VHH binders against Beta-methylmalyl-CoA dehydratase (mch). Designs and how they scored, part 10

Target 1, 351 residues: Beta-methylmalyl-CoA dehydratase (mch), of Chloroflexus aurantiacus (a9wc34)
Amino acid sequence: SAKTNPGNFFEDFRLGQTIVHATPRTITEGDVALYTSLYGSRFALTSSTPFAQSLGLERAPIDSLLVFHIVFGKTVPDISLNAIANLGYAGGRFGAVVYPGDTLSTTSKVIGLRQNKDGKTGVVYVHSVGVNQWDEVVLEYIRWVMVRKRDPNAPAPETVVPDLPDSVPVTDLTVPYTVSAANYNLAHAGSNYLWDDYEVGEKIDHVDGVTIEEAEHMQATRLYQNTARVHFNLHVEREGRFGRRIVYGGHIISLARSLSFNGLANALSIAAINSGRHTNPSFAGDTIYAWSEILAKMAIPGRTDIGALRVRTVATKDRPCHDFPYRDAEGNYDPAVVLDFDYTVLMPRRG

## First folded at step 1 (VHH)

Design S03 (framework vhh_sonelokimab_d1)
Fold by ESMFold2-Fast, scan of step 1:
Structure S03 (fold): chain B 351 residues (1-351), chain A 124 residues (1-124)
Amino acid sequence: as target 1 above (351 residues)
Amino acid sequence: DVQLVESGGGLVQPGGSLRLSCAASGFTFDDYAVGWFRQAPGKEREFIGAISSSGDSTYYAVSEKGRFTISRDNSKNTLYLQMNSLRPEDTAVYYCAADLYGSEWYTSDEYDYWGQGTLVTVSS
């Protein structure tokens, strides 16, 4: 029927196409409570209104990654319902602070297309923008996704692969915080270590593991409205490659972020996603561990109270991170590595 | 260090049977669909069969489906191919392969990890 949307296949996309995604969504206190429960987040900024107010905010904001998941989920019916894999992220920049009661809407532009050598799939590059009810950008990012072809014999489009930025420049970061040493409660934040105390090249084992449950993942994908068939439809996927549903890569990002509180408690928010790769699949029953490396320390122009840290967080399945598994000498990922996430956090500094 | 190591190849008479094994190491074997492919001299690599991570689903190429059976033992990290009623045209190097992502797990283009192969010769 013409009334239904079966999702787009690779050959349905056009370079320069703009897609306004259905449906705008108000984020409620219930969504926040569910998100916090899924990951057990300990970050004071998103848990404590007085703490957030001490940093110049109106109240406890919505977690950057919940904003990411909701914006991302709105793109799924149009971009990735027929997706095989979400391959990566680049140029992710968080903008206006989001609070409970704010309404988000998402629009995407197709910025690249390439057909794979199999003739059955292709990669779609998309620039997505989430805005609030005042039309302020809350998140923009590039992602690329492998999508099935409807007809393997359909002609390939001209190959266009966009130049992906290596990172979001520090000058493009939104820094909504005003930090006063007199008002910043280190005990409530959970750590005495501030921006000044971290060193480039420092590696931090986040110690603990968390086992993914089937119902937990389904609850997460429903909260985000990420209805991609590989995550959602067991009837189709039990006859597919793995015989089961694959965990949404963003779920792994949120688990790793939550685990990173142990070692990075003063990383107030994620200001940018520079790159992200989902390097191996994860499934219900897998236990996720994480470790981080400080890649760069960046001064924010005109600010002495707050700085930026560029961080790599690596997540593993069924493998503790005390030896910092990552890549071998040839650049190949360890098979236990499921996430390689390069992002920028904002952290208070000593005055 | 990820490895797939095939064994069990050799010379067999027409009408005979042979069982191939593929020992997997260095990755979580029960998380991945795994399959068998073959390549005869002067031909492209041909898909034989694949089995889902749980073992609940199998898919076979039509020419082999009545004669070949794929199975796995996740406790031993081992994939098997049972070949019956062998014919001279089954002569090939047989490869096992594992794939990290995707739902169309019956095409060679998507497999990331390959063994070195084991030769099966069907001749009198």
Scores: ipSAE 0.000, ipTM 0.265, lowest interface PAE 12.6, mean pLDDT 86

Design S04 (framework vhh_sonelokimab_d1)
Fold by ESMFold2-Fast, scan of step 1:
Structure S04 (fold): chain B 351 residues (1-351), chain A 124 residues (1-124)
Amino acid sequence: as target 1 above (351 residues)
Amino acid sequence: DVQLVESGGGLVQPGGSLRLSCAASGFTFSSYDVGWFRQAPGKEREFIGAISGSGGETYYAVSEKGRFTISRDNSKNTLYLQMNSLRPEDTAVYYCAARDYFGEYTLESEYDYWGQGTLVTVSS
């Protein structure tokens, strides 16, 4: 039907195509409460208005990852409704702080296309931009997604793979915080360890595991409006490759972030997503563990009160992380690794 | 069209060195993880090593670690394999391959594009 959007198939995308996604969405306190309940987030910045105000913000902001999921979810009907898998992220830069009551909208541009060898699927590379009600960028990122072809006999487009950035430069980071040692409450933050206390190459086991429930994941996909059939539609997926719904990769990112409070409590917010890989599928019933490595310590130009840490967080399913599972000597991911996530956090300094 | 073209193979004596090159065209080279595989006569293809698109990460098969070095020059769209202390058992056709930034480095099925191979013979 001309009135319905059945989602786009790989052959429907064109290089340089711009898509304005329906519909703008106001984020409410109810959305925040649901997000907190899904992940059990302990971060003081997003839980305490007085704590956020001590850092120069007007109130407790929306979690960076909730902003990510809402911006991402708006792209689903147009980009990934017929997707098999969301493959990765690059060049993710958070901009203006988002508060409850702000309205977000999303626009995407197709920046690359590649048909897979099977002739039945292809990869679509998309640059997405989320803005608030004043047209300030709150998030921009590149993602690529494997999408089905409607007709396997349709001719392949010319292959164009974009030049993906390896990281977001520290000079491009938005740093909305002002930190005073006198006003920063270490006990309320949950840790005495600040930017100065972390070392490049340090590995941190986040200890706890969390088991994914079907209702939990369905609530998450509804909250984000991520209605991709592989996550949402069990009737279709019980006859699919895995015989069950696959967990949204972003849900794993949020679980890993929440677990990382234990060891990284003073990592105020995610300022950038440098890269992310969903290395193996996850399902309801899987128990997620996580560990992190400090990849770099970066000074923020002109600032002595706050710094940036580049962090790799690895998530596993049904495998505790005390021995830091990652890749073997041959470069193969441990079969239990489900997420390899490289991101930049902002953390107070002793200044 | 996507092409990978290997060069630098040939006959070398045991203990010698060779540098293989792989020239890439038709795609954004820096966006792809690339690697080397080899296939000896009568044997299955085996992984040698791979390098990330940025060049920041390298992965090697355990048996070749320390003798072989993988590098890339994204400005020249070229992948390299430096092979030192060559042995008769290193005799094989060497292939370069490129893959999207997903899947396992050692799985040949994850590589989308393959070269035609270059023969390396290690013999006295």
Scores: ipSAE 0.000, ipTM 0.188, lowest interface PAE 12.8, mean pLDDT 87

Design S05 (framework vhh_sonelokimab_d1)
Fold by ESMFold2-Fast, scan of step 1:
Parts: structure tokens; C-alpha cells; sequence
Structure S05 (fold): chain B 351 residues (1-351), chain A 122 residues (1-122)
């Protein structure tokens, strides 16, 4: 039927195409409670209204990753319903602070297309923008996704690959916090280590593991409205590559972020996603561990109270991270590595 | 046809510098993490470094950190290895390799070049 959306296939995309994604969504306190329960997040900023207010905010804000998942999920029916894999992220910049009661909407622009040599699939590059009810940007990012072709004999489009930024510049970061030593409660934050205490090249084991459950992951994908068939439809995936549904890569990002509280408690929020790669599939039953490396320390122009850290967080399945698994001596990812995530966090400085 | 072609190898004196190139054809490097490896005759293959598809993440073997720099130019579909302060022990055939699709390959490196010889001798 012409009235249904079966999802777009590779040949349905056009360079420069703008897609306004259905539907706007108000984020409720119920959504926040569900998100918190999925990951057991301990970060004080999103857990404590008094703590958030001590940093100059109206109340506890919506977690940066919940904003990401909701904005991302809105793109799924139009971009990735028929996807094989979400391949990566670049240039992810968080903007205006989101609070419970705010309404988000998402628009994407196709910025690149390339057909794979198999003639059965292609890669679609999109720049997606999430805005609040006042048309303020809350998140923008580039992602590229491998999508099936409807007809292998359809002619290939001209190959256009966008120039992907290596990182979001520090001058483009939104810094909504005002930090005062008198009002910043280190005990409530959970750590005495501030921006000044971290060193470039420092590696941090986040110690604990969390096992993914089927119902947990289905709750997560439903909360985000990420209805991609590889995550949602067991009838189809039972006869697919793995015989089961694949865990949404963003679920792994949220698990790793939650685990990173142990070692990075004063990393208030994610300000940017510089790059991300889902290196191996994850499934219900896998136990996720994580570790992080400090890649760079950045001063925020005009600010002495707060700085930025560029962090790599690596997540593994069924493999503790005390020895920092990543790539072996031959350059291959450890088979247990499921996430290689490069992002920028905001952290208070000693005044 | 998928192909990686290394170039820029040759004879260099100890302490010298050399820049290797790896050109891809039949596919684009923008999707792939790509790396450099080396192998001396009669020895096993050794990892040198890798760079993510965006160029935002690099990883180096500890012994090469600070001497070698990996970079990419996606507009030219080319990977580079800048080698400084070369030692006789760096004498090897240098290979570039590209990782396959994240969920398609159990081995992350599906495509290998034929190699380019670097000889460091006094």
C-alpha cells in the first residue's frame, strides 16, 4: 500500500535531499526514570536537581545520551529501517540544554552516497539536526549507514563522500555550567579528581560489568523509538546472519558511559561525539565492561572554572578491562571489543 | 577489483626519514580503519599503527610512538606513513591493510597490499 512506509532502500536517497522526520516528541520525567533504570547511572548532574542548580541550571537536565538516542531514533524509519549496520559517527555537537517537558524534532540532509562493490548495498551519509520547541539546536551529528538495495541492477549514483571532521572544535562547544568551588560538592559528585588531575595518555579501568538482558534491550529500543529491524524483529532476524537480534550500538555507548562514572565521576556531560565505531556485534547475555583513555586536555576560551577532556572509551563483552584491551600487536581489535568511542566531556577545574 | 598499492619505499641511511603512501582502488577508504604493518624476511608480521575511518583516532605500537605518524587523505583515497629517525632495525617490507565491514569480517583486515621495501643501512 502507498499509505505505508516500508523503509527506504539505498536507491531511494538523493544527494542534498532533506528529510523532516516524523514525529516531534516531548521528553517526560517517565522517560528519564526509564533511562536511569536501564543503565543505573550515578552521575550527579542528571540525578540531582540541587546539584544541577549549583552549576547554574534550572533543574537536572536530560542526559546527553538520552537526547542522542531520541534524536537518532526519529531518523530510523526514513534512513535505517532496512539498514545492515550503522557504521560511524562524526562531528556530534550538543547544543541547548534539554529539560523534562521539552519537545524535540529531527531533520536530516543526505550529504554523501556510495555504492559498495557487492552491488547489493550502499552507504548513506547524513547530517542530522535535533531542535527543541524554540528551534534551538540540541544536537547535530553526521552518521553513515549501510543500507540494502531494493534492486541490485539499479544504476549506482555518483560516489560522493563528505569530509568528516576529526573532532568538534573546543570553540564550538556549548558550556552551560558555571562552577564555583564553594558550591561544587565533591562528595556528592563522587570524586575528588578534577580536570587538572587527569593526564593525557592516562588509562582508567571502570572495573564493573553489566549483563544485557532481552527485555532490557527491547525496553531501550522502544524508549528511543529505534525500530530498525535488526534490533526489533526477531521473526526476520531468526533467519538472518546471527539468528538473533543485534543490540543497538547506542545501548552499548550508554552502558559504557554509566560504567565510566567509576573513574570519571566529575565528567559532567558529553559536549561532543568526535567519532564512534561499533567494532563487533553485541547480544543479550553479553556482559559489558569499559575502560577510558584521556586523549587531550582542552582549555575553554575565557573560562578558568571548567575545561574539556577528550576521552576514548572502549567497551568489551565478557572480558574485564584491567589490561586495557583494544588492538593487538598486529593491529586487530580484540574480538571482545565492541565499542571504540571518542568524545569530549566537560569537567570542573581547580579555581 | 579491490586493491591496495604501497609506494615510497627505498634505501635510507640511519637517522633519515621516509614517507610511504598506500593508494586504494575498487573501494573507498572512508569506511575502513586502515593500518600499517611490516615484516622482515624470516620474521612474523609486526603492527606499526592504525587510523580510524574519520582520522579522529590513531593507535601506535609502543616502539614506534613518536617516530612514526599515520595520516589519511580521503579525497585522494590514500593512506600515509611518515617515518622519522629510522634505524637499521626498521628494515622490512611495509604493508598497508584495510579493515572490512564491522559485521562482515571476523578478521578486521580483509585487504592487503603487496608491500614496499624499506632498507635502512649505513
Amino acid sequence: as target 1 above (351 residues)
Amino acid sequence: DVQLVESGGGLVQPGGSLRLSCAASGFTLDYYAVGWFRQAPGKEREFIGAISSSGGSTYYAVSEKGRFTISRDNSKNTLYLQMNSLRPEDTAVYYCAAEGDYYESLSPYDYWGQGTLVTVSS
Scores: ipSAE 0.006, ipTM 0.311, lowest interface PAE 9.6, mean pLDDT 86

Design S06 (framework vhh_sonelokimab_d1)
Fold by ESMFold2-Fast, scan of step 1:
Structure S06 (fold): chain B 351 residues (1-351), chain A 123 residues (1-123)
Amino acid sequence: as target 1 above (351 residues)
Amino acid sequence: DVQLVESGGGLVQPGGSLRLSCAASGRTFSEYAVGWFRQAPGKEREFIGAITSSGDYTYYAVSEKGRFTISRDNSKNTLYLQMNSLRPEDTAVYYCAADSTYWGDYESAYDYWGQGTLVTVSS
């Protein structure tokens, strides 16, 4: 029937095209409770309304990654339903604070297209923007995906590959917090270590492991409305690449973020996603560990109470991180590495 | 840059075994997933299987699963295809192909290709 959306194929995209994704979604306290229970997050900002209020917020906000997953999930039916692979993302910038009761909607613009050599697939570059009910940007990012062609004989479009940013500049970060040493409760935050105490190149083992369960992951993908077939449809994937569904890479990001509380408790929120790579597939039954490296320390212009840290968090499966598995001298990832995630967090500093 | 060179092809009797090698020149082979394809005379090129950059995961075409095994040794920049219980219909030029992101059955997704090595299965 003409009434169904079978998803878009490569030749359906055109440079400059704007796609308004169905449907707006109000995030409820029930969604927050589900998200918190999936990852067991200990961060005080998203768990405690009094703690959030001590930082100048109206109440405990929605976790940045839950915002990311909901915004991303809305793009799936239009952008990546017929995708072969999500290849990466860049320039992820969080904007306005999101609270329970806020309604998010997502729009994307096609900013690049390139056809692969034999005419069967192409890469679509998309700039996606999530907004709240007042049209304030809550998240924007660039994503590129490999998508099938419907007709291999369809002519190739003009090749346009956008410049991808290496990181979100510190001057573009949204910093919604006001930190007072007198009002910041270190015991409630869970650590005495603030921005000043971290060093570039420092490596932090987050110690703990968490095993992914089948039903847990399916609940996560449903919460996010990420209906990509590789994560969602076992009937198809039983005869696919792995004979089973693969874990959504964003689920691994949220597990790693939750684990990073042990060592990075004062990392209040993620302000930017600079890059991410899902280096190996993960499945239900895998146990996820994580470690982080401080890549850069950035002063926020005009602020002495809060700073930014650029962090790499590496997640592994069935491999504890006490020896910081990552890449060898030849640049090869350790076989256990499933996530290489480069992001910027906001952290209080000594004034 | 990565350049791929297949070797180990030749004449083999039905029921026999053969191991093909794909050697990469360049220091970046370990960052690439690699696949094996074959093309019989007068036919389309077909996918055999692929292996991730780490070597931990493999994906095989249904028709080849169980007879063919893909492995890699990143320390030697070499990919292998172990072929068992060979049949006359396995006669083809065998190609290795590499891509930094994709390791599935779409030929067009692979950026780098070898020149191929001929395998002939006959008595």
Scores: ipSAE 0.000, ipTM 0.324, lowest interface PAE 13.3, mean pLDDT 87

Design S07 (framework vhh_sonelokimab_d1)
Fold by ESMFold2-Fast, scan of step 1:
Structure S07 (fold): chain B 351 residues (1-351), chain A 125 residues (1-125)
Amino acid sequence: as target 1 above (351 residues)
Amino acid sequence: DVQLVESGGGLVQPGGSLRLSCAASGFTFSDYGVGWFRQAPGKEREFIGAISYSGGSTYYAVSEKGRFTISRDNSKNTLYLQMNSLRPEDTAVYYCAAGEPFYDSTYSEDDYDYWGQGTLVTVSS
């Protein structure tokens, strides 16, 4: 029937196209409980209403990455249902705080297109904006995704590759917290180490590993409404390159973030995603480990109570991180590295 | 303008080794999957090996696996091909090529958007 949407293929996209994604979604306490159970998150900000209120918030907010996954998932039927892989992220900026009961909607603009010479695929660059019910931006980011063509003989579009930002500047960060040393409960936060205690170049092994399971990954992709066929459709994917479904790269981001509590407990929220790359595919049965490096310490203009840390978190599969696997001197990733994630967190200072 | 420039070719005796380099400019090298192809006299161009944009995944033609090693240095925008135990049948013009990151793409010539001019490798006494 003409009433069904098989998803867009590469040749369906046009430069400058604006896509208003269906459907707005209210985030419920049930969604929060499911997200917490998938990753075992221990961060006090998103777990404790009294803790969040001590920082000037109304209540415990929705985790930045759950906001990310829901905003991202809304784009899937229009952008990436027929995708092969999500290739990277840039310029990700979190805005207004999201609470249970808030309704999010997403709009994307096509900012670049490039057809691969195989004639079978192309790369679509999109700038996506998630807003709440008050039309306040909660997240904006650029991503690029490899999408299949319907017809290998269809003419290539004009090739345009956008200039991607290296990072979100500290002056563009949303800092919704008011921190008082007298009211910040270090025991409840889970660590005595604040912004002042971290050093540029410091490497932190997050120690623990978590094994991905088929059912848990399917629950994650359903929670996010990320229905891309590479994650959902085993009938199709068992005949594909890997013979199985690949794990959604954002699931790895959330696993790595959850693991990073051990060493970065006072990293209240992710304020920006500067760069993110899914360097190798992951599958159910893989055990994910993570480590982080402090890339920069940034003062927030006009603030003495809170600062920003630029962090690289590296996730690996079936390889503990005590020796900090990453890239060799030539820039080649260790084959076990599945995520290279460069992001900015907000962390209290001693003033 | 996008440019790929191969170097390191030359005359080598059978059993010898060579390292080819490919210097990339005019694009963000670390965003591209890159590979090596060769064309022997009187034969079709053939795939040798490719490395993902991250360097974490490598792919080789079955006939060359174990003798040739592909690597990249994203800090220098350079692709390498280490060739060991060279044979007269390895005599060819070697080309480097750049295309979009690989997850599920084929490794044919059509997968690559940009090509170098080639460097000649001659394996003879």
Scores: ipSAE 0.000, ipTM 0.363, lowest interface PAE 12.5, mean pLDDT 88

Design S08 (framework vhh_sonelokimab_d1)
Fold by ESMFold2-Fast, scan of step 1:
Structure S08 (fold): chain B 351 residues (1-351), chain A 121 residues (1-121)
Amino acid sequence: as target 1 above (351 residues)
Amino acid sequence: DVQLVESGGGLVQPGGSLRLSCAASGFTFSSYEVGWFRQAPGKEREFIGAISWSGDSTYYAVSEKGRFTISRDNSKNTLYLQMNSLRPEDTAVYYCAKDTYSYGLDEYEYWGQGTLVTVSS
């Protein structure tokens, strides 16, 4: 019926189209507790109000990735219900600090369209913006997604592929923290290693593995309202490609971030997502491991108390990361690699 | 040049077995997820199964689970599909497919010419 949204197919998108996603959502203390329980996060910033206050915040903020998941989930019915695959992310910038009680809403703009040569699918590039109740940007990012065509004979749109940024510039980062050596508790943070102690090219094994449970993943996708049928509908997916529901790629991002506490405890928050790829499917029963590489160290103009690190975190399934699996000599991913995530974190400095 | 060459199809009685082969060339076979699809007359192409580059992970459509087995031999650049307990509804052209991305996103390209399997008495 005209009253239902069966999702959009490739032909339904047009360049410059603005989509206001239903529905605004107030984030509660209960949402934060559920998120923390799903990943067992040990980061002090989001676990301790006194710790957050020592950094100049009013109280413990909600995690950057919970902001990401809620903003992303609102786009699913309109952009990716009929998607085959999310292909990547670029230009992800976190803005205003989000606290429990804040209300987020999401709007997307179609910035590119490319029909694939098979005539059956196309790629949609969207710029999505999440805002709080005062219309302050809390997150903006570009993603592109491969979507099925309803009719292979439908005319192709004009091909427009946007220029994607390699990274979010340091000058565009939101740095809401004020760090004082007298007020920063290294023992409570969980590590003595600050921005000064990391080296470009350094590789860090995060050691531990975490096995995904089916109920856990269903709770995660419900919390985020990421209702894509591949994650939600077992009746359909029993007849589908893998015979079971596929884990949401963002769930893997949050598991890898949580694991990265062991080695990157002083990485206060994610300030930017430069790129991300979900390189192989994951399922309930898979055990996720992670490792990270320091890609760049960046000074924040005018600041001596805090700096930025560009980090790659690689997640694997059923394969420990002591030997840093990634790509072979030909550039192909190890089959155990399920996530290649390039992001920028904020970390205190000694000065 | 990427090439996929399917073989092993033919006429088989209900309840019989066939083994299909796909010979790959023109790319680093051991670095890509590859799989099998089929298309019956008047129907859309449907997924049968896929195998990771190392052979450590296999994925099957539910309707084929237990009857069909996918395997690969990276030393011979060859993909296999073992089909058991064949039924008339398995009659189709079977295609070997390579994932477009070496990292296993589900975007298949470089479809082979196919091999016809007919299940009939």
Scores: ipSAE 0.000, ipTM 0.239, lowest interface PAE 11.5, mean pLDDT 88

Design S09 (framework vhh_sonelokimab_d1)
Fold by ESMFold2-Fast, scan of step 1:
Structure S09 (fold): chain B 351 residues (1-351), chain A 124 residues (1-124)
Amino acid sequence: as target 1 above (351 residues)
Amino acid sequence: DVQLVESGGGLVQPGGSLRLSCAASGRTFSSYAVGWFRQAPGKEREFIGAISGSGGRTYYAVSEKGRFTISRDNSKNTLYLQMNSLRPEDTAVYYCAAKLSYGTWYSPSQYDYWGQGTLVTVSS
C-alpha cells in the first residue's frame, strides 16, 4: 500500500532535503523510571530534585542521553530503518534543559551523500535538531549512516561529504547551572573530586561490568522508538550479517555513562558530543566495561563555579579495562573495543 | 521556527559606514548560527559572514575580511553587520539567514530561514 512507510533507501535521499519526523512526544516520569531501570544510573542531578534545585534548576532534569535517544529514535523510520550501521556522530550540542512533561520533536536536513564503491550501499550525512514545545533547541548533532540501495544499478548522486567539526567549542556550550560551594553536597554527589582535581591525560578505570540481556535491549529500543530492523527484527536478522540482532550503539553509550559514575560522579551532565564511533558490534550476552581519559580542561568564560572537561570514554565487551584497551601501534581498535566516545561534561569547581 | 526582519539599509557615500540589524522572533535565536548574504542585480547570492549561536565563532568571506564585522545580542534576539569603507561594488540587497546545520557556513542552501532583505546603495 502507498499508505505504509517501508523506510527510505539510499537513492531516496537528496542533498538539502529537510525531513520533519513524525511524531512529537511528551516525556513522562514513566519514561524516566524506565530509563533509570535500564542503566541503574547513580548521578545525583537526574535522581534528586532537591540536588538539582541546589544547582538552580526547577527540578531533576531529563538525562542528556535520554534526550539524545528520543530525538535520535524519531529519525529512524525516515533515515535509518533500512540502515546497515550507524557510523558516527559529530558536533552534538545540548541546549535547553528538558524536564518531565516537555514535548520534543525532531527535524533533519541531509547535508551529505556518498555512494560506496560496492554500488550496493551509501552513506547519508544528516544534521538533526530536537526542539521542545516552545521551539527551543534541546539537542543538535550530525550523524552519518550506511543505508542499503533499493537498486544497485541506480545512478550515484553527487558526492558531498560535509566538513565535520573536531569538537564543540566551549563558547558554544549551554551552562544552565549555578553552583554554590555552601549548597553543593559532595557526599550526596558521591565524590570529593571536582573539576580542579582532574588532570589532562588522566586515565580512569570504571571497574564494574554489566551484561546485556535480550529483554533489556528490546525494552531500550522500544522506549527510544528505535525500530531499526537490525535491532528489532530477529526473523530478518537471523539470516542477516551476524545471524542475530545487534545492540543499538546508543545503548552502549548509556551503559558506559552509567558505569563512569564510578570515577566521574561530579560530571553533572553531557554538554556536547564531539565525536562517537561504534567500533565493533555488541550483542545480548556481552558484558560491557568502560574507562575514561581526560582530554582537556576548559574554563567557562565569566564563571569560577563550574568548568568543562573533555572526556574520552572507551567501552569494551568481555574485557575489563584495568590496562586501558584502545588502539594498537598501527591505529587499529582492539577487537574488544565497542565504543570510542568523545564528549564534554560540566563539573563544579572549588572556586 | 524563526522569523527574520532586516533593517538599516539605505543610500551611503563611498567610504561611508552602515550598520544593518536583523531582528529574530521566537525563543530559539541563541540556538541558531546566523549569517549575512548579499545579492547584486544579475549575480548569485554571495556569503558575507556568519556567527555561531553563542557568538564565540565568526566566519568571513575572504574578500570582506577587515571591512565588515558581524555581532549578535541574544538578549535582544538581534544580529548586526557593521559595514565600513563602503564601495560602489557593495551595492546589493543584504539578507540575514539562520541555520541549524553545524560546520557549513558558506552555502546559501545550508540556511533554513531567510529575511526579505534590505537594500544598500553606495553612490555619490
Scores: ipSAE 0.000, ipTM 0.221, lowest interface PAE 16.0, mean pLDDT 88

Design S10 (framework vhh_sonelokimab_d1)
Fold by ESMFold2-Fast, scan of step 1:
Structure S10 (fold): chain B 351 residues (1-351), chain A 124 residues (1-124)
Amino acid sequence: as target 1 above (351 residues)
Amino acid sequence: DVQLVESGGGLVQPGGSLRLSCAASGFTFSSYAVGWFRQAPGKEREFIGAISRSGGSTYYAVSEKGRFTISRDNSKNTLYLQMNSLRPEDTAVYYCAARYSGTYYLHSNEYDYWGQGTLVTVSS
């Protein structure tokens, strides 16, 4: 029967192909409660409607990463159901603020294809766009995914590798906040350190560790509808690369973001994802730690009340981050590093 | 076979108004965010304004805010720029541009398709 979607293999993709992903999804207060319970997030913006309103928002918004996970999850049946690995992200840009009750839908365009030398796999470069019910973009990003070939003897497509942006320019950021010094409650935010207080090159240990549980990760993948077989189907993965299910890389991003409250409490929201790499697999039972480096401080054109920080957050498994594990002089990652995440946050200024 | 064709440019007096159009063909216009850029002789290309794929969201450069209005008609595959209270400083070649996504970008290097431009001269 042609009525089912068994997922696409590398040969099924075409340069310029547009995919409208099934199905639109309304984000509910229940989804927010589940997300909060998975990560124990302490950020005031997404926890407090009065705090969000003091910044000019209608109410407490949906966390940027929950928006990311829901938009990403919608692409899985068409793009990565038969994937081996999600290789990276670039040009990730958050747009319109999302609130409980908003409905999101996702569309993708294939922007590059590259067959690997093994003749058994290829890399698909995809630009994905999530919109709300008013067709306002809430998130767009590029990702590239290693996908199996159905037939190793199938001819390779013309190799097209897109030029990936190094970062989202500050002039392209959506800044939905209106900040006044009189209305910004430092005690409620959880820190006295604002944009002015951070320095380029500063390294911040987020101290705490969190152990991943089997039920926790399955709840997360179900919440996001990320049904990729590597995360979801133990029967298949028992005979797979690791003999077990791999933790979704985005789950590690959310754990690291939650941990980063300790040191970056005034980082209101993620405005951009410049780059992200999952450098080693994670499994249930692993304990995640994180640290961050300030990469750049950027003024928002026309604004004195708020600025942007470009941040690298590194997550490790079973290794505390007091010594800031990362890459050696040759560029090789420390074996404990599971995430290298380069993103831009919006943070109030004292003025 | 993708084309963006600007029209409506010409000579206009200071304080006057002008409406530019950009007709799109060869691609699914409703899947693209679109915007307007301008370039005066000897200057870099400058962002003017952009509109999301449905028309529900717009963004304008600070220098044009309140004088220019961007709109689109997906049924006609057309982008518009309404320019009011024109000044000699607005003299430039105006380009429309499209990028695959619902979101516009402020930088020209992030757009997939470009028109040939239409000249607007603000002079007596």
Scores: ipSAE 0.000, ipTM 0.225, lowest interface PAE 13.7, mean pLDDT 88

